# Designs tried in a protein design chat: VH-VL binders against q8kdm7. Part 13

Target 1, 259 residues: q8kdm7
Amino acid sequence: EVNYQALVDADVKAFQGFFRKEFPDVKLEDFGNGVYALDEDARKQWKEMEEFPPYELDVEAGKALFNKPFANGKSLASCFPNGGAVRGMYPYFDEKRKEVVTLEMAINECRVANGEKPYAWEKGDIARVSAYIASISRGQKVDVKVKSKAAYDAYMKGKKFFYAKRGQLNMSCSGCHMEYAGRHLRAEIISPALGHTTHFPVFRSKWGEIGTLHRRYAGCSNNIGAKPFAPQSEEYRDLEFFQTVMSNGLKYNGPASRK
Below, E stands for the ipSAE of ESMFold2; O stands for the ipSAE of OpenDDE; V2 stands for 0.75 times the mean of E and O plus 0.25 times the DockQ between their complexes.

## First folded at step 9 (VH-VL; framework fv_teclistamab)

Design v4 (at its last look DockQ between E and O 0.83; V2 from the best seeds 0.00; counts 0 for: pae E 6.9 > 2)
Fold by OpenDDE, look of step 10:
Structure v4 (fold): chain C 259 residues (1-259), chain A 121 residues (1-121), chain B 108 residues (1-108)
Amino acid sequence: as target 1 above (259 residues)
Amino acid sequence: QLQLQESGPGLVKPSETLSLTCTVSGGSISSRWYYWGWIRQPPGKGLEWIGRIYYSGSTYYNPSLKSRVTISVDTSKNQFSLKLSSVTAADTAVYYCARTPYSSSGFFDYWGQGTLVTVSS
Amino acid sequence: SYVLTQPPSVSVAPGQTARITCGGNNIGSKSVHWYQQPPGQAPVVVVYYDSDRPSGIPERFSGSNSGNTATLTISRVEAGDEAVYYCQVWDSSSKHYVFGGGTKLTVL
């Protein structure tokens, strides 16, 4: 009998070990802060920004949306336990549906189940609600489990995606966020892959607004000249699943601001 | 309640293009939670998936039919359509339009009644 | 391409239990859905996500899925259950909705 969790745990150890070796002065918990863990100047600027986070209004808006009654009198709050502090519950593999379920999926599924229209996936209200949930979930430990063969298969699909070269530049996620981690590419420091999923959704200065992880995935695809997948596609859900597993043991610290 | 209804000619000549439209009522085709697809069944045979479309226009097709199939969506009319070019007798079938959840493991929860299309000279 | 294999036919007497199998490589890692198609009618889902049952479908219909075989079980078979049954999955590798060949259930 195959212990899939053990296999995954070994991968996590190796993955995190790579980054610990590459960045020996960076604490494991600080990888969730991306480039701000690597560059002191960037970190200082970030800290200043965090005094008045650009996502603050989005969090407030998200809170309002979270508690806004549906036509049937219920709300998003009625769908989630622990007062909505459920960031650490996602993503997870649904053993019946045989697919990865993300927080954003759960939000829209709640809305649809209650007769409301689903939010768009990449920005707007979905990101605001997600931001609120993230904010009240700060400090939760990343602990995604992979126990079944089906879950492991999804994990492996995400893994394969992460390491597969794509696009006109023939680059993989790992090609940038492992091999070029901490290095400058087009005047920007490439963030280590470890901790990528801990701090979403993010307000990016480039966007001028808050956006979801899958929006960022699409952007990365565009950067390497690859056609993006749809938000909440199997590809991106599996990728999120894999990356989040790789960050097991870190703490959620979203929402966040990024360049 | 959601209803799907196929419409189009029941007879098509060989080498011509089969064209069908599915009209959706009781629900919006612009939903982000569903795909819309076509499935066919030759007389006395099994079901064969043809393709699916998202409200945005994104499509997947059966690889065996991809070169001949075009599925389109018209959100303003709450319809989606199928075009199958260069038809032969092998394309004679009952054609169903159907809905499937936006999922990596979706099933077809609503079907049209189906429309027979016969390819004959 | 991914293939689902069903027996062409299954025969049962009224009141007995019918079992229709759907074979596929590692099918247990996929969600299997089952459709009932009465003669001259469109298919109707009777079991989805391996074992869930839609509203309006009798509890006599159940499903299981593990390893390389999914099974639709119809207990206390009635004459009205006579139909062709199809299993179906989504194959993510080939981006294809795959149907089994169908099983004709005959009630003797």
Scores: ipSAE 0.037, ipTM 0.576, lowest interface PAE 3.5, mean pLDDT 94
Fold by ESMFold2, look of step 9:
Structure v4 (fold): chain C 259 residues (1-259), chain A 121 residues (1-121), chain B 108 residues (1-108)
Amino acid sequence: as target 1 above (259 residues)
Amino acid sequence: QLQLQESGPGLVKPSETLSLTCTVSGGSISSRWYYWGWIRQPPGKGLEWIGRIYYSGSTYYNPSLKSRVTISVDTSKNQFSLKLSSVTAADTAVYYCARTPYSSSGFFDYWGQGTLVTVSS
Amino acid sequence: SYVLTQPPSVSVAPGQTARITCGGNNIGSKSVHWYQQPPGQAPVVVVYYDSDRPSGIPERFSGSNSGNTATLTISRVEAGDEAVYYCQVWDSSSKHYVFGGGTKLTVL
């Protein structure tokens, strides 16, 4: 009886409608470019940087890691279809496990299932492999399905997380990235939440290295005086699931460079 | 070949703190793929989850015990510990340490042998 | 405060099929795991993620989960199957691993 996908699709329409109203000159597909969709000076600088992207070596290292043989003769390539062009398959809700599976989770599951040591979650080789997979997946449609009660429950947990105020500053993801999106914080412009997950992993100049979405979540938590959740925790996986569903209809465009 | 072994006093006086240590062998407690947990079972009764810890120190506790429970990890000793304060006779149980996969819907795939802790004068 | 309800006991003749239920509100949206605890021993997982078996668990152990009921089924029951069986879920709203009260399987 309940059409969970229809309930979610209505939320997506309302969420994207909010941003279309607030930014009527921004094309839907351009929200995946974050602040670069809002600020012509930032976009100009970004386009010049993309001629020689800072993540180029990370993509090359990720490709090498993706194809590196395990002790058993298999590789990460053995676990992923389409030659590894699978960014568009993640995140998804696994109906058997009753949980969200992220790309990074699947990378380490492949390694552990083949007797290899998992990568560290936050940065390093996991981000390099994720960057390679993202680079060969550019243009894949964001089309996350929410078809069961269990998937809807995970979606709703992510939604509640996104809107909940947290930390000593009593702030939410939505407060910054919906209500204050496009506003200046000194010389910086706060990026819209729409399209946030489409361009990860990112090389951030602040980090001096490539990093994962969940590393960014932890950083935002610290900024508002909240204790970060563990990387790839249910809380952060459900948040990624919600955010990515809200970007349904956009295209994956990672890896990216950001400030 | 992973093994978990509980250790600590088998007798604790009422109002004191129950303190147990789980030693992990054949694997590393600092693995990012697992949580480490405590479960107890009063004699003749069912299983009750106490809490879990990730190697980073992140914890969740059973709401009914939360005010009295502390779980900690010592990665240099490959150990994690349970402290349960202000114990009563109701805390008499076999205490198990256990491992669960890093998943919100995981199960306990390895259990210690269990150690009986009696709360009595 | 999620609650799992199991019958306290189930009796079955050797060679017949035992069915042990685990009731919970919308339990079909959760992954259910089952443990066998022989007398005086630590629990051992016999079914996980509703219906998967660990290596070494015979195929006569099976599980299902839908709606408000999960079921552990043991076909061709043997005397060695006498144990207490627990169901378990993770409840993400309360951050709580929840066990059922246990079902004592008796082989008559």
Scores: ipSAE 0.151, ipTM 0.689, lowest interface PAE 6.3, mean pLDDT 90
ESMFold2 (binder alone), look of step 9: mean pLDDT 93; pTM 0.946
OpenDDE, look of step 9: ipSAE 0.030; ipTM 0.593
ESMFold2, look of step 10: ipSAE 0.069; ipTM 0.671
ESMFold2 (binder alone), look of step 10: mean pLDDT 93; pTM 0.945

